# Designs tried in a protein design chat: VHH binders against NADH dehydrogenase [ubiquinone] 1 alpha subcomplex subunit 10, mitochondrial (ND-42). Part 1

No score or structure here was measured in a lab: all are predicted.

Target 1, 347 residues: NADH dehydrogenase [ubiquinone] 1 alpha subcomplex subunit 10, mitochondrial (ND-42), of Drosophila melanogaster (Fruit fly) (p91929)
Amino acid sequence: TKKYSVFNAIFDKTSKRFDENSKVICVEGPIAAGKSKFAKELAEELDMEYYPAVDLDLIYINSYGYDMRKLDPQLPPSCRSYDVRNFCLDPSHDLAAQFQIRMYMLRYSQYIDALQHVLSTGQGVVLERSPYSDFVFMEAMFRQGYLSRGARSVYNELRQNTIGELLKPHLVIYLDLPVDAVKKQIKARNVDYEVQSKVFSDAYLSDLEQLYKQQYLKDISTHAELLIYDWTAGGETEVVVEDIERIDFNQFEADIHNKKMLDWRFPLEAEWCEARIKYCHEKPDLMNYFNVPRFDVPELVRSADDGKVWRDVWFNAPGMKYRPGYNADMGDEGLLTKTKIGINQGI
Positions, changes and structure headers below are counted from each chain's first letter, unless a header gives other numbers; antibody chains are not in Kabat numbers.
ipSAE, averaged over its two directions, is called F for ESMFold2-Fast, E for ESMFold2 and O for OpenDDE. V2 adds 0.75 times the mean of E and O to 0.25 times the DockQ between the complexes of E and O.
[cut] marks letters that were taken out.
The coordinates of atoms that the task and the answers printed are left out; those that the model quotes come from them. Centres of patches stay.

## First folded at step 5 (VHH; framework vhh_7mjh_2)

Design s11 (from s2 with R102E S106D)
Fold by ESMFold2-Fast, scan of step 5:
Structure s11 (fold): chain B 347 residues (1-347), chain A 125 residues (1-125)
Amino acid sequence: as target 1 above (347 residues)
Amino acid sequence: EVQLVESGGGLVQPGGSLRLSCAASGFTVSSNYMSWVRQAPGKGLEWIGRIYSGGSTYYNPSLKSLVTISRDNSKNTLYLQMNSLRAEDTATYYCARDYTVEFEYDSGWTYFDSWGQGTTVTVSS
């Protein structure tokens, strides 16, 4: 015990980088609440790294900026792209189940990157939503009939296998916007597929609000601090910063049975080092928990013939044949041959 | 042309161990991902695990401590070692060539080409 504590503490400096702002903050709330503007401003004021809301562009836009959705005419229907636009316009499509699982995986992957940042640098992070709140979308989709019982079962299994591997946030900030105000803001933003959406009904938006307030916020507040704001007319980020500065994140020290900040109570330097290694070096192992085939849910199964066509089309697309940096069709030689490709033709 | 032949099934007492074999012809197992899948009577297909072309393995988390997948490249044969067998392990076991493609943010779609005929394991006293 003595050799373990002293030896590891001498060579691991992870805890020495932590200060009062080495915190994980998640900004939550309904669509169109102004979360992106607020989260970005909050991160700037607190000198924290900002993580924007994830979307399927992280899958469909490759490292060269090529949009893989352009390949859809070459793909069988089961292999075509399906993103938030498609969900808004056609939520009953079979690919909605894969879409929701991909959203959870993207939030999970981003959250690991945020934990890596905090544990490696000591700088805090502000994220728009997290894997912890993702299930409210899955449950709302299920209640509206957009997901089968089988798809819901698969999602719950994947979540159960993965969620326990993460460290819960220190603080959750919920921007409260009632259904009526959400609908008005969707119209004000005037995004074509949102305005035309079959999804943003009173029933769906009410289910989402209920799931947030009655399940997520109630559950997460046992471990994280919680701030809730009426954001119907927006608000001032400076006021929220002042409220955060009043929070005593060490109140649990007065009561050992208080579960707040439990995931962040590492008494030994070796434990901080293990957490840092887990999220910095073992991310591929964590993501492998998602490598479970789905045979019992038809909408999550792809035929061998369809899969072979998909593989051939996708990995012969611009920038996909080789690793990023090695695709001649995308001009990866640039910096070593000619510094101004095309300029010799125009001037 | 591509053939997979499973063998080694039979009657086993509860708590026993069993090793299944899958002999491949028409392709090289070391150049492909290979999976084991089972189907219990009246149930759907359940994925057991995968061996990657590089030799590393990944198992269904619910079965992780009970099974081991290995291969013998010189015999072009895949193996599934099962320990502490229970009545719930009674199933037909299949070997399959695995074309799963893994991405940064997505495990890709799992699709299997060339299934064997299966070998039946019955766990009963």
Scores: ipSAE 0.401, ipTM 0.735, lowest interface PAE 3.4, mean pLDDT 85

Design s12 (from s2 with R102T S106D)
Fold by ESMFold2-Fast, scan of step 5:
Structure s12 (fold): chain B 347 residues (1-347), chain A 125 residues (1-125)
Amino acid sequence: as target 1 above (347 residues)
Amino acid sequence: EVQLVESGGGLVQPGGSLRLSCAASGFTVSSNYMSWVRQAPGKGLEWIGRIYSGGSTYYNPSLKSLVTISRDNSKNTLYLQMNSLRAEDTATYYCARDYTVTFEYDSGWTYFDSWGQGTTVTVSS
């Protein structure tokens, strides 16, 4: 009660650029639910920064637009590309484990960028999914036999080491679409590898829905506000905006045991400063938590010989020999110094 | 020819300290990532930490307060300083040349090129 009101007043005082729209909003839901269209419209309506769903193009397309997947013929099998297309067509491949870890890392990295944006500018953000919900895909993959117990153990350890370093969202919006509707939308989208996918079975899609509703939404709603919509026929973004405007983000003041917005209650100016520094300047340190070797999980171990081939091919790829602006093979005219990007420094 | 030779292991009392050395030949430690790994009797390998080519370090979070990795470039030698040793720290300790490559979005792969023969640490009274 009064104690919570004091913390809220202190928070407002330490962040003079924050307003009612300085919020982190995550849009969640099954595949093909229309999340991208909705999230983009929501961000436009609320004047927030939009963060689209992550994909492995963030790894495979370099700063010059060169697709690193073209290097696969020069690489040993353990070093070849494996993305959502490969997962849909061959989910039992050994690279599926690293694929899922990379998806978590990409969502984690994007979420840090979103926190940095809010804490530095005061502008709110709308993200398609987050690191907090990523585990539903890992668990569904495990239930279908696509991940070993060892790979699941590694994922859980990496998640446990990293998830507590973030600030939970203010609001989660779940677009609900039943399994039958998801299958119809996948067919309507007519993406070749999705339609031919063995992964999008009734069992897998049902497991995802159960994990979302019975674990993720229940867990996240202790700290974040939650809005759930039947999105089978889509919906109007304006209706959701009106519902958001009716949310009392200070409702926790009515109940001393209410943990909503707990991560955003900064009793000291030092805590606010530390949070800003953490996400603005210490991102490399946070990403280093993912660099834990796991010798007991063969599919996550690369042989020394394979690793050497990978380094030689990737470091000498178009646009990769020198830092951006200094690669003559890509038409750059940088002449002062040629400094190779230090991709080995741990990020 | 690349070689790594660990030394400095032995019997240590609980709560004691010990410094392990790893002498490298055939390559320069300051130009490579280097890791320390241990294996307790009858158990699997456990990663301890890494020193990057630039000199910064990163440790297994469960061991961070107990160990320090350093190197002497003039001697081409890697060190592992261990403090407040416990019975659970009884293991064979290895140094390894570390080719783990990380981007912001690409990490978690383990590959070590060269391993030493190991040095055994026994913590008991």
Scores: ipSAE 0.093, ipTM 0.527, lowest interface PAE 5.1, mean pLDDT 84

Design s15 (from s2 with S106E)
Fold by ESMFold2-Fast, scan of step 5:
Structure s15 (fold): chain B 347 residues (1-347), chain A 125 residues (1-125)
Amino acid sequence: as target 1 above (347 residues)
Amino acid sequence: EVQLVESGGGLVQPGGSLRLSCAASGFTVSSNYMSWVRQAPGKGLEWIGRIYSGGSTYYNPSLKSLVTISRDNSKNTLYLQMNSLRAEDTATYYCARDYTVRFEYESGWTYFDSWGQGTTVTVSS
């Protein structure tokens, strides 16, 4: 005997998948600021998924743990590996341009995975840096003469084609460390190629700080909440958690002209579902935006002969002939049906 | 011997449409990635789009509303359909066999062999 008035109907959003903790948090700051320790602790305290800083091991270490860099003696110079170690020790190398584009691509790919996690599970995420801040490294490299005007042009074109496809973070946390303290922490961390680095000059580190503070933080704070901490002596993650708990992420509801959280305003179930499908099922299409050729930048063009050698060497390497679980040379006992891995063949 | 021959260029009015052909000999287009590339007078090469061996297509984002790439496997021929042509689309158009590959997380280094001689499109009143 329950009677409901059409005029007294309450619209109950019953989805428990997305709640107040379904947030994208990006931890930003200079090298050696202690971001990894802080971001991991923050994720643990907030019960969020942690995404560590990307590196080229995501490209060079295959699914069987084989290091593809071992193939370098078999490859022409244009096809050899170049990672953060190489950049620190030889930043003027032609491969520095491809390295920076790959770093942006890795951050972009990881960010899609983070959006997929939030939209599929409702669990929040904490990331070390994002595709939104990656340009500060590109611009700093350009200012130091490590990138050509052509390479910078390619980077900017790729960024323009891709950045608008993502949802901006809810919160950016910037761990502030002055240049002198950064240099001290690099020495304390005592990573061999970082201590010996030709890159970590006062000029480079000052350029990064300027680009972060005067461009990135200013721009991102129009859409994301921003917390800035003096991290020279480190800090307590619990204090940051308390500050986050004081943020009203729905303040825009009081003022529609406020652009905070604009990307996350899903008034209709269909819009939420479309976003989930985009990042869960259309990732290959988004990554295909990085497959736009440029012919005017020599350091980013591979000759046909070099490319054929690279293809033959890489796809005959240990574990690379077939999908994981199907490589008999690695001891796999897979099914009779086999497909090659590592290349998009027109899906 | 591998050869590519483009045809179908000419004079077209602004807002008009044009279909270019690329006839291949010495290899099978359906077994390869194929690209269209253009060069405007006094400018560098600009990539238009690609058709993958599986038949999927991908276009330069700045041009995707203007162009469609297709092929006829029985004729071993690649096509570029262009619509809503503008004066800035005036260029020599080339087809090329395309060895660009990508992985997850890998930017595709571009390398092409076996280019055609090109066909010229002029968009003017």
Scores: ipSAE 0.351, ipTM 0.709, lowest interface PAE 4.0, mean pLDDT 85

Design s16 (from s2 with S106D S107T)
Fold by ESMFold2-Fast, scan of step 5:
Structure s16 (fold): chain B 347 residues (1-347), chain A 125 residues (1-125)
Amino acid sequence: as target 1 above (347 residues)
Amino acid sequence: EVQLVESGGGLVQPGGSLRLSCAASGFTVSSNYMSWVRQAPGKGLEWIGRIYSGGSTYYNPSLKSLVTISRDNSKNTLYLQMNSLRAEDTATYYCARDYTVRFEYDTGWTYFDSWGQGTTVTVSS
């Protein structure tokens, strides 16, 4: 793989690829607000790369297309899969804590990919939510008693170790939908586990809205431009595009106390090059910050016996015995020596 | 039977250094992940760091500048080197056999199936 150096900064200037559309845009809002449709249309209109909402398929569907959730009957209860469906139907389950941590990790991983795209190509990105807003779900779950104090502490430590390594977005677009409208849209979408869920109570949805508006939007707007829309009846993406085109992302140049766009104020080409290297080549190092202590939080710890069963079942599943590209039975060609998946422990 | 025996604790002056040992029996240290954890009086457990089966290490970021984990495969022994000790480093230190499995976006299952009895470090004048 290609590696960058300070010498490469002279000849491969990252800054020369940037134009007025080299922006990181995050679309935020409550459940069922129509974020996916809007974000996709916005990315298309602005000629930006679209990043859909993350889900646990990124963990459970292996590189050969096998769904690891099919192994659940062979696993002890503590090692079974737990995704958004399970959370909706049984939010008090011990696995809810690991689910929320995994959601943060997936948003973090996707955000690194988005930063890599902007810094490598100069093309802007539109993401559905980000690691910066993920904590609103964690706090709402905690307020409803779905997470222990210990699980919250682990989440906060993971976030503290990782969040400062990223570049904040240029623009946050919040699609505002009041609690009553959210509940109506959940019913209209008619997703089985969502409609049956006790999670989407007035208390949970009100907590989520309060955390979004009073904490996340307040904090992120010190760096990012903020656009808020009443999305109860939906809206026209063209109107939002016009509003975006009226934003002056360089207003900070007139005010020494303005903190907006601070993460994107690189005075030297070498600093642009260093950022590009960080998100293009050092992603494994960034993801390694998620290895923090969990042994004092019972719901995040598995017994040794359960873990042995999990390892035996998972690493004997279709596609899992060898690293991607090294399984001859799947038509792969690789190094002479075959390697069992999970033996390389340093990411 | 799997056994872990920590040693090397004691009274140390602030700013001093100390090396803790963990002798393993019943399994091979080099074939396993091994972790060091500590517990200060009246506090919860705090993870210090891990050495992977391949020999690489990862530390709690708040402690990385202060500690080094190593092993001697011929002696089946794990070590924790601590430098620039402070009063807040006063704790009982444990070694543990670490079963962590990872995927790209998941730290996997973290659990410790074998713990030693611990060795106490007291940092004071």
Scores: ipSAE 0.006, ipTM 0.299, lowest interface PAE 9.1, mean pLDDT 81

Design s17 (from s2 with S106D S107A)
Fold by ESMFold2-Fast, scan of step 5:
Parts: structure tokens; sequence; C-alpha cells
Structure s17 (fold): chain B 347 residues (1-347), chain A 125 residues (1-125)
């Protein structure tokens, strides 16, 4: 006969999945620093799962590869797409506030997936940026006048409500490029909207560097190990791996006042299991902290009529009418039990 | 005709409890998301929480321990239970039909298409 599930739960040891490589590593730095190449190589060398930089294709490209931005002519202005291209070319647009909040949410969602991976498998992860550093972009946008005080207040409230629910990284690696080098690399990458950008001014890039160094790196280094590299001419991933291998992530055990790795200090197996359950099974609850209406920030308010038009257009788009596998318009053959995609109202 | 009518407000002592009601007509509350919103004197609107069409609830994290949203489908009525009331809870309380579609990264947008008249709660200092 079957054994009681409670016995399996009692003997499920989350901590036993961990080894020396069960680490969360975040690669940080300015735009065009070469973070993607480095992070991918680092993940390969350390046998860790690689998480690339988030972008709004995660929102706008549906499960069938249909680009939802094609719907813009059918949508009222408040409901149209606005991504990094739009931000670079028109940063003063009202949708810039929604864009920045969505970038934070995407980084937050990806970070939960990374924590889930580490806690479930014991395999370490390497991420390009994190929710912890996202505020440097928000604050730089505010300094340049791209966000209202109301939008900044909303962002700060959403961040304050959510950031404390995560486990900080074990290691942050900062790839340092001065503003002049950043501008040269943007030109070398030759992405049209980046080269033509209204955003990548000396003032904006200098603000980002200051916010990274004076706020983010200073704050995160109290809890995470920090490695900083001059990446102006790039560098060798092998050298960084050697530096990582020299880090004693358990140094805090010798000093009660040392806050390094504080989020990862679980004295009881039950606490490790609770953390695993939180990120594996309670992600929807964590993401619901972002569903806070705003009435006093006009650029974050849509009329009911605009919302109804968006709902009708969006969920009648190719691949969006039914759950994945049930959309005949996309060639799906799963027609026996059709279910409507998540307009989670009137279910 | 869609109509929402709040009731149950009044004067309460600090630390007290109060239950607000919202009677709906012209539509079915169980088929819609419903939200409670408040406005303190001299302040903006503050969202309190939501009850989904399926009956689950989600609250503003700042208020989660102090409030409970429920409904009675047979009476087509929404409720807000408030406990451990403080002076800062003094506000006009509104119920609203919440048209917000659940989209994974759609944060900050407000889609309320019908509001009640409001009911005032005063917590004596």
Amino acid sequence: as target 1 above (347 residues)
Amino acid sequence: EVQLVESGGGLVQPGGSLRLSCAASGFTVSSNYMSWVRQAPGKGLEWIGRIYSGGSTYYNPSLKSLVTISRDNSKNTLYLQMNSLRAEDTATYYCARDYTVRFEYDAGWTYFDSWGQGTTVTVSS
C-alpha cells in the first residue's frame, strides 16, 4: 500500500540539495558592457543555469510567436505597446512609467524562477541584473524628467512591498565601464534605436553610474559578496572564476556582526523547506503584490472604456482566444475541450 | 442600470471593529471582480483589496492584517470587515466594480467602471 505523504514531507531535505555551487550570482553593469557574453560564459564554466536580460518580448510575443504589438492600430493610445525602442526614442511618453514598472516586474518574476531553480535542484544560477538593481534605472529616469513624482512614488511603494520577499544574491559581479566607453560600445553595437536614443546622454549615463556605485553596490555589498572589474577592454572569464573560487561564502560564521549571506542562513530544515515552497508554489501570491490600482497618477490610469477595448482586442488576437494547444487559428488540433485564456473575470 | 450602495459607516472607538456593506443592482457581484477603496480627509484614493469572481481575495499589503473582504451571492452584496481601527482609518469607503483583467505584468492601471456613493467611517482619537 501507499506510504503516508506526511512521512515523505518530513524526510524531504531541501538543504541536502545544496553544494558549493548552489549560488545566486548577479552580473551588473551599464548598457553595452558585454554582460550577456560574460554571464553566459560564466554560467557554462560553473555549470550554472543562465538567465538572460529580460525584455518586453516576454510580454508582447505570445506562446505562438505572434507579436501583440501588431494590435496597436486597434487600441486606444493608453493601451498601445511601449518597449525599450519606444523608450529610447520617446522617453517623455506617458507609457514610460508603465514600461519601468513592467521591467521591475519582469526582473522580479525571473528572480523567483532562479530561486526556485536553486532551491529545487541545488544548481546555481547566473542572472543579468536583478530586481535589487532595477531602481537605478527608475531613479535615473526621474532625474531626467521622464517620470513624475507620482510614478516614482508608485514604483517605490511597489518595490518596498516586494523586495523584502526575495533572497539576496550570494555574489554580485559589476562590470565597470566609464560613460565614454559605454557610448563607444553603443555605437559599436549599432542598434538603430540605441544609436538614435534621446535617453543615452552623458547626464543619464553618469546618473546610472553614480546610482550603481553610490547606492546599489554599497547597499548590496552588506549582504552579498562583491567583485568589481574594469571591463573597458573586456576580460577573461577564467580570471573571474578563479576569484570566485577564492571567496569564502561562510566567513560570516566566524563573525556574528557580519551580515553576508544573511538571507541564506537557515538553521532549521523546516526553514529551508518553507523557502522552497514560497518560490516554487507561492509565486502567484508574490506577483499579486503588484496589482495595486493608482488613482492619483494619470499616466498609470486607463478609462474603463479603454480597458474594455484592450480586453476585447487582446484576447481575440491570434493564439489568445483559448489556452495554448486549443487555438484552431494557429493550427492547433486540441478542439475537444476548449478553455478561454485568462480574463480572470466572470469565470 | 448599474448601482452600488454602501452602508455601515459611522463613529467607532480606536481599536474597535466595523463591517461595511455594499448592495449591488443591475449586475451580479459573483461574476465580477469587486474592490474596496477609501479616501482619508486631505489624501488621495487608497485601494484596500479585491475579491475575485471565483471568491479568492487579495489585499493591499499595508492593510492585509486589518481587513477582510467577503460577499453574499444570494443577497448580491459585498462586505468589508475592519478590525483594530486606528485614527488613520478615518475615511470615506467606496465599493467599486473592478474591471481589471488579470494580465501577468499589468500593474498600476485602474479599470474601475462603477463606483458606489461612499460611506464615512470616523475613528475617534
Scores: ipSAE 0.107, ipTM 0.541, lowest interface PAE 4.7, mean pLDDT 85

Design s18 (from s2 with S107E)
Fold by ESMFold2-Fast, scan of step 5:
Structure s18 (fold): chain B 347 residues (1-347), chain A 125 residues (1-125)
Amino acid sequence: as target 1 above (347 residues)
Amino acid sequence: EVQLVESGGGLVQPGGSLRLSCAASGFTVSSNYMSWVRQAPGKGLEWIGRIYSGGSTYYNPSLKSLVTISRDNSKNTLYLQMNSLRAEDTATYYCARDYTVRFEYSEGWTYFDSWGQGTTVTVSS
């Protein structure tokens, strides 16, 4: 009912938490561009929450700090861990498709957490990349032959089913490095698997730059403000802060055909409250989109036998047998009720 | 020992409704995730939806058919209700025991153990 929604909005007052810094900022750019240092400094200067680049430690390191990759010797090959290190050294592996879908999933999950933070606290956020730009990596992998047509199709359908549920960022900042500068910075960082990588060819890095500039930045700039910087020699965060302060995020008020900030134009408190509830309480429902089975892409299908071994090994690992707080083998003391965190083991 | 037997298929007019049944033996459907899957002639398998052990359901968002999955614990039987059937819904329908682990970041993939024989639905005027 309308009256019920208005009454709830009056008491919730989600919009009262917002100020000029209640913004979602995404820092984008090629590998090794210095995005982490810049994004962290930017967040500090603007008093915003910083969200570092996602990685598969979010999947493989459990709530007790146990690294699930240690289970690999007990698992069939189809169920073994595969992360950015494995991708850099063996990008043609069948698990590369799962890896890329998991990267999208992790960026999606983190972005929901960032939206929850803005909508529940009013504090802005700075993220390293987002689900909106993730397809750049998927397309570059496909162009290099690391993903099948089937895997690409699954990714595109999954993205199409999920991307529309989010609120686009207010601002995208692109740190620009040409391919030669990217290669130089990879060498300077001296991470063993990056330097020895089979992936970071001129073709791959050139494809990433093209996809960023000719597809992502072009598309996102219809709804988000865009700032682009030559970051070959780095730059001063203070200069970027001054540029941000010059942006009129309300310019759409003078031009009704301007689609910038469209996702953030909530005229009623009830609409802000609904958005807050969606990202604060309905995250499990949004994440269920990533549990859609696919049978027509062999590299994304586990056999029943492999899946049974994976399940038995994974959910009997240290800290995985019961809910967090109830695993005595990990030192948990609060044992009134034990609940398995996996599905019941039917015959 | 574990068996699944689907029934209720047949010829249906476009726009009609049909309820499929899946009788389970050798295990309890209420203690497992259960899925419905279909295969249209000349096409691959397509996942329809899942009922979790707790009774909540989740459906494939890519489907255009109106579907509902339910179960009767006293009969150890799973159901698929389909409404507004179209020619594109012509397929063999399977029920399957589903080993998807529902856990934040749990897995991007699932697998099915113990498939039924299937029941064929033909939507034709």
Scores: ipSAE 0.339, ipTM 0.699, lowest interface PAE 4.3, mean pLDDT 85

Design s19 (from s2 with Y99H S106D)
Fold by ESMFold2-Fast, scan of step 5:
Structure s19 (fold): chain B 347 residues (1-347), chain A 125 residues (1-125)
Amino acid sequence: as target 1 above (347 residues)
Amino acid sequence: EVQLVESGGGLVQPGGSLRLSCAASGFTVSSNYMSWVRQAPGKGLEWIGRIYSGGSTYYNPSLKSLVTISRDNSKNTLYLQMNSLRAEDTATYYCARDHTVRFEYDSGWTYFDSWGQGTTVTVSS
């Protein structure tokens, strides 16, 4: 994958790199639908970059492979780790709100990287879910009583501040499994915390399907092409590829009221260049839109004392005292001058 | 002892401008993140924005066009410049020392201590 430079942004045309496969494809569907296998195969067949489903290992496993969750005994309760295992086994915990917000932020961060890839290289991308569909999980959690009204309000505010900054996908592929098939596949996968989960009830899974089909797919199909498949017995990726090849992504040219691909209709080369710069060089600014403290939601408030303890523990952990490559405790030789991670990096 | 004292509030007409000050003692504002927060009558606290130790600023997106945060390191004082004030901007305005440690996926959980007493701004004709 070629790195994009600011020099190229000024003096080269972004559109020169585009071909018929310069597309953003999102693979959606319920838990245990086989999305990972399908998305990976689809990316290989279309010669696109594959983005796997995000998880909190992206937060908790540092650059040296050290699992930061091992620090929990040294941390105040408000700063301890809480991941998908914890959510499945203890969904009513106060940290469930932080977990869901972090899932949205991880999907948002990954989606920016995917947009950067398409706009800088012209190679298409296939993602497992996106920030656009993340709200179905938040709403399902709220309906089951796992999130307070305050936590839902914070999530909705963060989403409203950020979602409009992205370019919608060209295509959404929904792998459809009814609730009974989802439960069967969870059992077949035999992941201990999933099988023992308090979350994967008929009510939760039914709410998730309703939110997906009646809100997300309906809304996103106004701008993105949509393909839906019965995936209870799986399917052939080649058949989906043939269906994709039959899609006319430029049909909006014949109908002024057609909103499909609206985010990708840049009449001027300067506008393509601006989009490329936004996602290639201004990602820190986009991520800063999440820095909106809320004081009215107790489970999302961390005291200054708790924050100071967290900072001292986390940034003195194995591999965390200095930037990657400069940590002697992890075997790095480093330079004579070292920079501490996370403290003087800015926001 | 750490102290923050806000001043500069008062009555202002819709569309007017006002600059609030926050004088700090017992610590150095340039070595800390500093935030402005407001509370409208009968409502909860609303975060306005932050100035980082390095001098850069970040604002609540809903308020970005209205406000500018700055500081004078020689006076150890924080400022909030407000323009195009509306009736809904009527509130008590607070400055606070902000110990938020930035992490990539930290959405700005509250690590605030040492709040001022507040200064009241009333936007009315």
Scores: ipSAE 0.374, ipTM 0.711, lowest interface PAE 2.8, mean pLDDT 86

Design s2 (from y0 with Y114S)
Fold by ESMFold2-Fast, scan of step 5:
Structure s2 (fold): chain B 347 residues (1-347), chain A 125 residues (1-125)
Amino acid sequence: as target 1 above (347 residues)
Amino acid sequence: EVQLVESGGGLVQPGGSLRLSCAASGFTVSSNYMSWVRQAPGKGLEWIGRIYSGGSTYYNPSLKSLVTISRDNSKNTLYLQMNSLRAEDTATYYCARDYTVRFEYSSGWTYFDSWGQGTTVTVSS
């Protein structure tokens, strides 16, 4: 894994770190298609950094490994944890809207980290899904009645405010698995909440496939190269590597109407440096777009009473009272002056 | 007891400017996130922007060029400066204490405690 170094930041220009392997690759496909195994193998074969599928553990497991879901008995219902397990078992819950927005936010955050890696080191990245494809899950949930029109409106507004700030991937690889095969693989994996799921109906899985193929793949292929594989019986990662090696990512140089790689066509070193600074140093500013509230969607608004309980419980939990490295109850030997996590906003 | 009192509303001509005030009592404005919210006649609430406890501001992207939020810590008062007012800016304007989380939970969850009574701005000619 190549890491950005202070030495490189001082002495190298951003554009000089790029080579034929400085690519963003997104692996897409339905649940249980074997994406994780394939993406990991692909990253190893191409010497790229692997980014696994995001999940709510990124929110619920704190810096000390404490699972914040253990606090649920102390929280009002509106503030309790709700992750993929809860979604599979109870998709009509009000917290499903927050869950989907958080999934988009996590994919967005991870994608910024991936862009930072490529722009800082020149090493390519392989991601399982991306913020660009996340909307297929939102739309499928909406079609099944799991999201209100208001929640969908909030999601679309957040996406519209954020998606244009990113650089599209160079390549999307779609692992195609028909609905019947998806259902068989879910049974074969034998994950309790997936097998018992109320979500993985023919209608939901069919909607998801149609949204992927008719909307996402069609739209993203105007700017990214696209490879589609029938993955019903699995496949050989080596075959995909060979196909990738045959792609001419600079074909746009011969055709001015070709929009492939448009986001990656920076003519000046200053423009490459601006992109690196944006994703390396301005991530908190990009994430502020998610702080635009909507009052017309009750399931996304916490009551004042509930919010106060949540704040008190969460920021006094194990490892949460002070910044990471300064919590004596977790075995840390911090400085005499400690910085508390969270905002003490008075009354 | 926490109280917020808005003032400064009234009738203004299109293209005019107006500054609204929000006087807080029972808590310190500088130790809290504070938001401005408006409600046009017969419509729902629309968030305008917030000032963070540290003094930085963030605005609804659709309204950023119209408004500026500030505070005077010595007077424990929040302000909303509005410029280039249009008929569509006619609304009742509220200030509210804002508990939006700024970390990885910054999306989807917000709650506003303690709202003012509102002050009405009418833009007409």
Scores: ipSAE 0.342, ipTM 0.695, lowest interface PAE 3.9, mean pLDDT 85

